# Miniprotein binders against q96jn8r1131to1294: the designs that were tried, part 174

Target 1, 164 residues: q96jn8r1131to1294
Amino acid sequence: TLEFLENHGKNILLSNGNRTATRVASYNQGIVVINQPLVPQLLVQVRIDFLNRQWTSSLVLGVITCAPERLNFPASACALKRAAWLLRGRGVFHNGLKICEKFGPNLDTCPEGTILGLRLDSSGGLHLHVNGVDQGVAVPDVPQPCHALVDLYGQCEQVTIVNP
Key: E = the ipSAE of ESMFold2; O = the ipSAE of OpenDDE; V2 = 0.75 times the mean of E and O plus 0.25 times the DockQ between their complexes.

## First folded at step 14 (miniprotein)

Design f03 (at its last look DockQ between E and O 0.94; V2 from the best seeds 0.00; counts 0 for: pae E 2.1 > 1.5)
Fold by ESMFold2, look of step 14:
Order: sequence, then structure tokens, then C-alpha cells
Structure f03 (fold): chain B 164 residues (1-164), chain A 83 residues (1-83)
Amino acid sequence: as target 1 above (164 residues)
Amino acid sequence: SKEEELFKRAEELAKKALKYLEKGDYWRAAYLYLLAAELALEAGNPELAFEYARKAIELAKKSGNEELLKWAEDLLEKIKEEL
């Protein structure tokens, strides 16, 4: 079963059998990682449960290839400069470098109830799904093993892992 | 060996880059050539890394992605130090 790892950002509280992550303070320190690496056929999905629109930026999605169990997370995913591929707003980032300006929807405007998914295709490409609809290849190749990451940043205060 | 595995992976990425190039997808092709260049350099083959980085620069220019171009140019300069 998919769960969030116990190793997470400092402001996260896990609940619902570690399937729900809530940021309980501030706007950052909200990184969570899924407990199983991505493999072809595995679609990892989270639902946006609660947003606080007083912030301008929202959640970040992505993958890391560092072993996550003992990783010391930065305050925000945007500070990951090694072994990271991130979707922020409409941008695709690798180790802090914006490699694509516009891909998929703007994550900063996704409403509560949106279901966001990540999966690898058989060629190693990273796909984004939005409400069950494949948005295509965000990153054409990501090394394996890689681990799905969500940063409950800014607006995003709670997400829950949901089954496909 | 580790070097042989890195070299084979670099070749696989370069082949995938060609598939994106055939579709006219310049930024994804450039990205894949950059990964291939980094792996070739790590494998101890700076000549192959140089070839891949040069291709990445060409394709990044065609894509209009300035950050990708900067990455490719910086990597090429790093590779030149090992030629």
C-alpha cells in the first residue's frame, strides 16, 4: 500500500494511516515522499484536500533519486539542487534549472479536489496526470529508482493519497 | 563495470534524443543529449561527452530555451578541461 514516508518536512503531520499529509504551520517545511519508488504501471495519485488562497504559490510535485528514508529535506523543494525533477506552476525544473517553461496546467491555480498523478512510462519518461487525464511527458527520462515527492507549499495545506 | 554501464546508458539516451529530434521536439532532445554527455564524462569518455554536449547546444538554441542553453554551454566548458 502507498503511504507517505515517516521522514518528511518538519511542518507535516501524517494521518489516515500515513495516507494524508497536512502542513500544520507556516508556508514551507512541507515535503513528503511516497514510500515506494515509481515503476512502470504504478500511478501515484494525490488529491488536493485543502488550499489557503492567501498565498500566491502552491504545491510542487516531482521525483528524487536520492534514497529518501534518511534524507535531510530542505525547507522547500525548490532548494533541491541534486537528483530532483520538479513541476512548479507550469514549469518543469531539474536541480533548480527551468528546463520547460510551460507544461500541463498551472499547479498554482488547481482547485481543491484536483487529483494529481505521477507515473513512469516504459521508456523512463515521467508523466503528469490531472483528474485521470494524461498530460504527456513532463521529463523524457528520469533514472530509476526514483521516488515521488509532494511539497505542500504555500496554498497547499493538505493532500491525500488516492488509488487510481 | 561501472564505466561500461554508464557508457551504454549514455548511448541509450542519445538514441532516445534522436527520436525526439525526428519529431521536431528540440528541447527534449537537447535535454537527453545533456544527460548523455554527463554520463559519458562520468564514464571517462570526454571526447564522446564533447560530441553530445555540442549537439545539445545546437538543439537548445533551436528550442529557444535559454536556461537549457546555459547548462549545455557550461557543461561543454567543463568537458573541454578534460580533453
Scores: ipSAE 0.502, ipTM 0.800, lowest interface PAE 2.1, mean pLDDT 92
Fold by OpenDDE base, look of step 14:
Structure f03 (fold): chain B 164 residues (1-164), chain A 83 residues (1-83)
Amino acid sequence: as target 1 above (164 residues)
Amino acid sequence: SKEEELFKRAEELAKKALKYLEKGDYWRAAYLYLLAAELALEAGNPELAFEYARKAIELAKKSGNEELLKWAEDLLEKIKEEL
């Protein structure tokens, strides 16, 4: 069963069998990691449940290859400078370096109800899915094992893991 | 050995880069060559790393990605120190 790990950002409250993450304070410190590592063809999806429009940025999606159970989470995923591949807005980042300026839809403008997914293909490419539609390869190569990460940042105040 | 594994991985990434290049996907190809270069360097093969880094620079320029280009150029300078 896919769940968020108990090791999470300070402002996160888990519920619904640890399948729902809610940021209950401020705009940051909302990083959560999904328990099961990504394996090829496994589609991990989260639904944006609630947005707070007082902020401009929104959630960050990605993967990490460090041990998530022992990770000391920074206030935002953007501060991860090692073992991190992130999707923010339309950008793709590797250890804080922007490796792509424009990829897929703008995550900052995804409305409530949007279902975002991550999937590794057989070659190790990381795919982004939006509402069930494969947006293509966001990162052409990601080491395994890796874990999906969601940063409930800015507007994004709640997400829920959903099945495909 | 560890070095052998790194070398093999570097070659795999380079092959993958070539596939993206064939499709005209410059930034993904550049990124992959950068990874390959780093692994080759770590594997103790600065000559191969140099080749991959040079390719990364070329493709980064074509992609217009300044951060990839900077990464590639910085890596190239590091590699030169090992030659």
Scores: ipSAE 0.883, ipTM 0.941, lowest interface PAE 0.5, mean pLDDT 96
ESMFold2 (binder alone), look of step 14: mean pLDDT 90; pTM 0.908

Design f04 (at its last look DockQ between E and O 0.90; V2 from the best seeds 0.00; counts 0 for: pae E 1.9 > 1.5)
Fold by OpenDDE base, look of step 14:
Structure f04 (fold): chain B 164 residues (1-164), chain A 83 residues (1-83)
Amino acid sequence: as target 1 above (164 residues)
Amino acid sequence: SKEEELFKRAEELAKKALYLLEKGDYWRAAYLYLLAAELALEAGNPELAFEYARKAIELAKKSGNEFILKWAEDLLEKIKEEL
């Protein structure tokens, strides 16, 4: 089953069989990684459970190709400078560098209850799903194996892995 | 060898880029050529890297993607130093 790894950001508390991640302090240190690597056609989804509107930014979604169980997580996903592809706001980032500014919906404005998904297609393209709707290819090629990453940042204080 | 693997990966990315180009997806094609250029350079083939980087620049311009353009241009300068 899909779960968040025990190796996570310092402010994260896991619950619900490690399917729910809650950031219990501050606005950062909230990175979690899903245990199973993304394989083609596997849709991994998380639901935004709670938002704290005192902040402006929200969660970051993406994938990493380094070994997640040994990763020393930085305070935010944006600090990952290697083996990382991230979606923040409407931007797409590779190793901290922006490669696209206007992709899909704005993750910073997704309300509670929004279900966000990541899926690799047969060509290795990374797709973003929002409430079950494929938003298109965010990254045309991602090396495998890779793991889905969620950074509970800013507004986003809780997410839960949900089945398609 | 490591270099051979890098070279093969670069070619794969370039091939994917070509497919995207044929579909009119310029910025994603540019991105892939950019990656291919980096890999080619790392593989010890600056000539091939140069070709891929130039393609990345061209397609970045066509797509209006300033981020990839800047990245590709910076890479091109690095490649030129090794030619």
Scores: ipSAE 0.878, ipTM 0.940, lowest interface PAE 0.5, mean pLDDT 96
Fold by ESMFold2, look of step 14:
Structure f04 (fold): chain B 164 residues (1-164), chain A 83 residues (1-83)
Amino acid sequence: as target 1 above (164 residues)
Amino acid sequence: SKEEELFKRAEELAKKALYLLEKGDYWRAAYLYLLAAELALEAGNPELAFEYARKAIELAKKSGNEFILKWAEDLLEKIKEEL
């Protein structure tokens, strides 16, 4: 079953059989990684459970291709400069470099209850899903194996892995 | 070897870039050509890297993606130092 990996940001508490991640301090140190790599036909989904609207920025979604069990995560996913593809706000980033200004909805405005999904297509394209609706290809090629990553940043204080 | 693997990966990315180009997806094609250029340069083939980088610039211009264009132009200048 899909779970968050025990190697995670310092401010994360895992619960609900490691399917729920809560940021319990500050605004950062909230990176979590899904324990199984993405494969074609696997849709990894998380629900936004709790937001603190006193912050202006919210969660970051993405994938990493480094083996996640031994990584030393930075305070924020945006500081990942290697082997990372991220969705932040409406932007798409590869290794910290913006490659698309506007893709999909603005993650900074997604309300509690939003279900966000990531999957690879057969060509290695990374798709974003929002409440079950495919938003198209965010990143046209991500090498396998890769793992889904969520950074519980700013507003986002809790997410839960949910079934498709 | 590492160089052979990098070269093969660059060719795979260029193939995917061509497919996206045929579908009219200019910025994603430009992005993949840019990655292919970087890999070709790392593999010790600056002539191939030059060809891919020129293609990335052309397609980034067509798409209006200024971030990929800036990156591709900087890479092209770097590649010229190795020709």
Scores: ipSAE 0.525, ipTM 0.817, lowest interface PAE 1.9, mean pLDDT 92
ESMFold2 (binder alone), look of step 14: mean pLDDT 89; pTM 0.889

Design f05 (at its last look DockQ between E and O 0.53; V2 from the best seeds 0.00; counts 0 for: pae E 3.0 > 1.5)
Fold by OpenDDE base, look of step 14:
Structure f05 (fold): chain B 164 residues (1-164), chain A 83 residues (1-83)
Amino acid sequence: as target 1 above (164 residues)
Amino acid sequence: SKEEELFKRAEELAKKALKYLEKGDYWRAAYLYLLAAELALEAGNPELAFEYARKAIELAKKSGNPYLLKWAEDLLEKIKEEL
């Protein structure tokens, strides 16, 4: 089953069989990684459970290709400079560098209850799903194996892995 | 060998780029050529890397994506140092 790895950001507490991640302090140190690697056609989804509006930014969603169980997580996903493809706001980032300014919906404005998904297609393209709707190819090629990453940053204080 | 694998992967990415190009998707094609260029360079083939990087620059310009253009130009300069 899909769950978050025990290796996570310092401000994260896992619950609900490690399917729920809660950031219990500050605005950062909230990176979590899903245990099973993404494989073609597997849709991995998380639901935004709680938002704290005192902050401006929100969660970051993406994938990493390094070994997640041994990763020393930085305070934020934006500090990952290798083996990382991230969606922040409307932007697409590779190893901390913006490669696309306007890809899809603004992740910073997604309300509570929004279900965000990642899926690799048969060609290795990474798709973003929002409430079950395919938003298109965020990254046309991602190395495999890769693991879905969620950074509970800023407003986003809790997410839960949900089944499609 | 490692270099052979990198070379093969670079070619695969370039082929994928062509598919996006056929659909008029310039920035994704550019991205793929950039990856191909990096892999070609790592594989010890700066000539091929140069070709891919030039393609990336062209397509980045067509896409209007300044981020990819900067990446491509920086990479091109790096490649030139190894030619």
Scores: ipSAE 0.801, ipTM 0.908, lowest interface PAE 0.6, mean pLDDT 95
Fold by ESMFold2, look of step 14:
Structure f05 (fold): chain B 164 residues (1-164), chain A 83 residues (1-83)
Amino acid sequence: as target 1 above (164 residues)
Amino acid sequence: SKEEELFKRAEELAKKALKYLEKGDYWRAAYLYLLAAELALEAGNPELAFEYARKAIELAKKSGNPYLLKWAEDLLEKIKEEL
């Protein structure tokens, strides 16, 4: 079953059988990684459970191709300079640099209850889903294996893995 | 063989890049050409790698993406060392 890995940002508390991640301090140190690599038929989904709108920015979604069990996570996902593809705000980032200005909806404005999904297509493209709706190809090819990552940054204080 | 597999994968990525280019999606096309160039170089075909890297530079410029342009330029210099 899908769970968040025990190796996570230091401000994260895991609960609900490691399916819920809560950032319990500050605004950062909130990186979590899904325990199974993405495969073409698998849709990994998280629900935004709790937001604190006092912050300007919100969660980051993405994938990493490094083995996640022993990574030393930076304070925020935007500082990942290798093997990372991230969705932040409306943009797509690769290794910390913006490669697309406007891909999908603005993640900084997604309300509580929003369900965000990631999957690979059969040709290796990374897709974003929002509330069950495929937003298209964010990154046209990502090396496998890769793992889904969520950074509970700023506004985002809790997410839960949900079934498709 | 590994070389034949890498070459075939490079061709698949280049073909996919053309589909994005036809839609005017310059950054995704440039990104795929960069991957194709790296695979062609690994397959022992630096002439094809050079061709793909030059395409990636052109498309990265059109996309206005300085990260992709830097990556493409660095890769082209690496490929020239193998020519």
Scores: ipSAE 0.360, ipTM 0.744, lowest interface PAE 3.0, mean pLDDT 90
ESMFold2 (binder alone), look of step 14: mean pLDDT 90; pTM 0.904

Design f06 (at its last look DockQ between E and O 0.86; V2 from the best seeds 0.00; counts 0 for: pae E 2.4 > 1.5)
Fold by OpenDDE base, look of step 14:
Structure f06 (fold): chain B 164 residues (1-164), chain A 83 residues (1-83)
Amino acid sequence: as target 1 above (164 residues)
Amino acid sequence: SKEEELFKRAEELAKKALKFLEKGDYWRAAYLYLLAAELALEAGNPELAFEYARKAIELAKKSGNEYLLKWAEDLLEKIKEEL
């Protein structure tokens, strides 16, 4: 069963069998990691439940290849400088450095109810899914094993893992 | 050995880059060559790293991706120090 790990950002409270993450304070310290590593063809999805429009940025999606159980989470995913591939806004980032300016839809403008998914293809490429639609290969190669990461940042205050 | 594994992985990434190149996907191909170059360098093969980095620069330019171009150029300078 897919669920968020107990090791998470300081401002996160888990509920609903650890399938729902809620950031209960400030705008950051909201990183969560999904327990099961991504394997080829496994689609992991989260739904944006609540947005707080007082902020400008929103959630960050991606994967990490370090052991998530022992990770000391920074205040934001953007501070991860190793073993991290992230999607923020329309940008693709590798270890904190932008490698692509324009990819897929703008994550900062996704409304509540949007379902975002991550999937590894058979070649190790990382795909972004939006409301069930494959947006293409965000990262052409990601080492395995890796874990899906969600940073409840800025506007995004709650997400829930949903099944395909 | 570790170096052998790195070398092998570098070659795999380069091969994958070619597949993206065949589809006209220049920036993803460039990215893969960059990774390959870094691994080749770490494997103790700066000559191969140089070749991959040069390809990355070429493809980064074709894609118009300034981020990858900067990465490639910085890496190339690092590689030259090892030659």
Scores: ipSAE 0.810, ipTM 0.912, lowest interface PAE 0.6, mean pLDDT 95
Fold by ESMFold2, look of step 14:
Structure f06 (fold): chain B 164 residues (1-164), chain A 83 residues (1-83)
Amino acid sequence: as target 1 above (164 residues)
Amino acid sequence: SKEEELFKRAEELAKKALKFLEKGDYWRAAYLYLLAAELALEAGNPELAFEYARKAIELAKKSGNEYLLKWAEDLLEKIKEEL
């Protein structure tokens, strides 16, 4: 069963059998990681449950290749400068550098109820799904094992893991 | 051996890059050639790394991706030190 790891950002409260993550303070310190690495047949999906439109930016999705149980997470996923591939706004980032200006929808405008998914294809490409629709290859190859990450940043205050 | 594994992985990435190139996806092809170049260099094959990095530069330019172009050009200079 997919759950969020107990090792997470300090402003996160886990509930619903560790399938729901809520950021209970500030705008950051909201990194959570899925408890199983991605494999080609695994679609990891989260639903945006609650947004606070006071903030301009919203959640970040991505993967890391460092083992997540031991990591001391930074305040924001954007500070990950090693072994990280992130989707933020419309951009794709690798180790803090933007490698694609526009991919998929703008994550900063996704409404409550949006279901966002990550999976690997058989070639190691990272795909984004939005409400069940494959947006294509965000990153054409990510080393394995890799771990799905959500940063409940800014607008995004709650997400829940949902099954496909 | 570790060198043989790195070389095989580099070739796999280069083949994957060709699939994207055939679709006209220059951005993603360039990215894959960059990864292949890094692996070839780590495998102790700077001549192959040079070939892949030059391809990555060509495709990054064609795609207009300045971030990948900078990375590819820096890598090419590093590879030249090993030739």
Scores: ipSAE 0.405, ipTM 0.717, lowest interface PAE 2.4, mean pLDDT 90
ESMFold2 (binder alone), look of step 14: mean pLDDT 90; pTM 0.909

Design f07 (at its last look DockQ between E and O 0.45; V2 from the best seeds 0.00; counts 0 for: pae E 2.7 > 1.5)
Fold by ESMFold2, look of step 14:
Structure f07 (fold): chain B 164 residues (1-164), chain A 83 residues (1-83)
Amino acid sequence: as target 1 above (164 residues)
Amino acid sequence: SKEEELFKKAEELAKKALKYLEKGDYWRAAYLYLLAAELALEAGNPELAFEYARKAIELAKKSGNEYLLKWAEDLLEKIKEEL
């Protein structure tokens, strides 16, 4: 079953059979990783449960290709400088640098209840889904194995893994 | 063989890159040519890898993306060591 991995940001508390992640302090230290790598056609989905509007930015969603069980996560996903592809705000980032200005909706404005999904296609392209709707190819090929990551940053205080 | 599989994948990525290039999507095309170049080099075809890396440099410049350009330039220098 899909769960959040026990190695996570230090401000995260896991609950609901490790399917719910809550950031319980501050605005950062909120990186969580799904416990299984993405394989073609596996749709990994999380629901935004709680947002705190006192912060200006919100969650980051993406993948890493480093084995996540022993990584020392930085305070925020945007500081990942190797083997990372991230969707932040309206942009796509690789290793901390923006490689696409606009893709999909602005993650900083997604409301509570939004379901965000990641899926690899048969060619290795990374797709974003929003409320069940495929937004197209965010990254046209990502090396495998890769692991889905959520950074409960800023406004985003809780997400839950949901089945499609 | 492994080399044949790598070569086939490199060609598939290059064909996919052309589809993005035809739409004016320079950064995705450059990205795919970089992957194709890496696979061609691993397949023992540094001449094909060189061709793909040079295309990636051109397209990275058109995209205005300095990260992709740096990656492509570094890869081209690595490929030159095998020529």
Scores: ipSAE 0.362, ipTM 0.683, lowest interface PAE 2.7, mean pLDDT 90
Fold by OpenDDE base, look of step 14:
Structure f07 (fold): chain B 164 residues (1-164), chain A 83 residues (1-83)
Amino acid sequence: as target 1 above (164 residues)
Amino acid sequence: SKEEELFKKAEELAKKALKYLEKGDYWRAAYLYLLAAELALEAGNPELAFEYARKAIELAKKSGNEYLLKWAEDLLEKIKEEL
């Protein structure tokens, strides 16, 4: 089953069989990684459970290709400078560099209850899903194996892995 | 060898870029050529890297994506140092 790994950001508390991640302090140190690597056609989804509106930014969603069990997580996903493909706001990032300014909906404005998904297509393209709707190819090619990453940043204080 | 694998992957990415280009998707094609260029350079083939980077620049311009354009131009300068 899909779960968050025990190796996570310092401010994260896992619950619900490690399917729910809650950031219990501050606005950062909230990175979590899903245990199973993404494989083609596997849709991994998380639901935004709680938002704290005192902050401006929200969760970051993406994938990493380094070994997640041994990763020393930085305070935010934006600090990952290698082996990282991230979606933040409407931007697409590769190793900390913005490669696309406007893609899909703005993750910073997704309300509670929004279900966000990641899926690799048969060609290795990374797709974003929002409430079950394929938003298109966020990244044309990502290496495999890769693991889905969620950074509970800013407003986003809790997410839960949900089944399609 | 490692270099051979890098070379093969670079070619695969370039081919994939063409598929996006056929769809008129310039920025994704540019991105793929950028990756191909980096891999080609790492594989010890700066000439091929140069070709891919130039293509990336062209497509980045067509897409209007300034981020990819900057990446491509920076990479091109790096490649030129190894030619």
Scores: ipSAE 0.751, ipTM 0.889, lowest interface PAE 0.6, mean pLDDT 95
ESMFold2 (binder alone), look of step 14: mean pLDDT 90; pTM 0.908

Design f08 (at its last fold request DockQ between E and O 0.91; V2 from the best seeds 0.00; counts 0 for: pae E 2.0 > 1.5)
Fold by ESMFold2, look of step 14:
Structure f08 (fold): chain B 164 residues (1-164), chain A 83 residues (1-83)
Amino acid sequence: as target 1 above (164 residues)
Amino acid sequence: SKEEELFKRAEELAKKALKLLEEGDYWRAAYLYLLAAELALEAGNPELAFEYARKAIELAKKSGNEYLLKWAEDLLEKIKEEL
C-alpha cells in the first residue's frame, strides 16, 4: 500500500491511513515522500484536494534518490541541491538547477481534482501523467532507487494518494 | 575500482545520449552528455569530460536550451582547469 512517509515537512499532518497530506500552517515546510520507490510499472498518483488561491505558486512534484526515512527536509523542495529532480510550474530542475523551461502543463494552474502521476519507464525516464494522460519524459536516466516527492507549497494545501 | 565504475557509467550515459540525438531530442541528449562529463571528470579523465562537455554545448545550442548551455559552459571551464 502506497502511503506518505512519517518523515515529512514540519507543517504536514497525515491522515486517511497516511494517504492524505495536509499543510496546516504557513506556505512551506510541506514536503512529503511516497513510502515505496518508483519501479517500472508503478504509477504513483496524487489528487490535488484543496488549493488556497491566496498564494501564486503551487506544488512541486518530483523524485529524490537519497534515503528518505531520516532525511532532514528543507523548507521547500527547491532547496534540495543533491539527488533531486523536480517539476515546478512548467520548469524541470535537477539539484537546484533549471534544465528545462517548458515541460508539460503549468502545475501552478492545475485546479482542485487534478490527478498528477509519476512513473519511471524501462530506460529510467521520469514521466509526468496529468489526469491519466502521459505528458512524456521530463528527464531521462533517473537512478533507482528513487522516491516520489510532493511539496505542498503555496496554493496546494492538501493532496491524497489515489490508485488508477 | 571506483574510477573504472564511474568511467563505465559515463560511457553508458554517452551511448544513451547518442540514441536520443538520433531521435532528434537535442536537449535531453545534451543533459545526458553533461552527466557523462561530470562522471568522467570525477573518474580522473578530464580529456573525456572535455569531449562530452563540448558535445553538450553543441546540442544545447541546437535545442535553444539556455539553461543547459550555461551549465555546459561552466562545466567546460571547470574541466579546463584540470587539463
Scores: ipSAE 0.652, ipTM 0.860, lowest interface PAE 1.4, mean pLDDT 92
Fold by OpenDDE base, fold request of step 16:
Structure f08 (fold): chain B 164 residues (1-164), chain A 83 residues (1-83)
Amino acid sequence: as target 1 above (164 residues)
Amino acid sequence: SKEEELFKRAEELAKKALKLLEEGDYWRAAYLYLLAAELALEAGNPELAFEYARKAIELAKKSGNEYLLKWAEDLLEKIKEEL
């Protein structure tokens, strides 16, 4: 089953069989990684459970290709400069470098209950799903194996892995 | 060898970029050509890297993607130093 790894950001508390991640302090230190690597056509989804509107930015979603079990997580996903592909706001980032300004919906404005998904296609393209709708290819090529990453940042204080 | 693997990966990415180009997806094609260029350079083939980088520049301009354009231009300058 899909679960968050025990190796996570310092402010994360896992519950619900490690399927729910809650950031219990501050606005950062909230990175979590899903245990099973993404394989073609596997849809991994998380639901935004709670938002704190005190902040402007929200969760970051993406994938990493380094070994997640022993990764020393930075305070935010934005600090990942290696083996990282991230979706933040409407931007797409590779190793901290913006490669696309406007892609899909704005993750900073997704309300509670929004279900966000990641899926690799047969060619290695990374797709974003929002409430079950394929938003298209965010990154045309991602090395495998890779793991889905969620940064519970700013507004986003809790997410839960949900089945398709 | 490592260089051979890098070269093969570069060609794979370039081939994928070409397919995206045929579909009119300029910025994604540009991104892949940039990756291919970096791999080609690392593989010790600055000539091939140069070709990929030039393609990336062209496609970045067509897509209006200033981020990829800057990346491509910076990479091109690095490549020229090894030609």
Scores: ipSAE 0.883, ipTM 0.942, lowest interface PAE 0.5, mean pLDDT 96
ESMFold2 (binder alone), look of step 14: mean pLDDT 90; pTM 0.896
OpenDDE base, look of step 14: ipSAE 0.869; ipTM 0.936
ESMFold2, look of step 15: ipSAE 0.543; ipTM 0.814
ESMFold2 (binder alone), look of step 15: mean pLDDT 90; pTM 0.898
OpenDDE base, look of step 15: ipSAE 0.854; ipTM 0.929
ESMFold2, fold request of step 16: ipSAE 0.399, 0.441, 0.532; ipTM 0.777, 0.801, 0.827
ESMFold2 (binder alone), fold request of step 16: mean pLDDT 90, 89, 89; pTM 0.896, 0.895, 0.896
OpenDDE base, fold request of step 16: ipSAE 0.881, 0.880; ipTM 0.941, 0.940

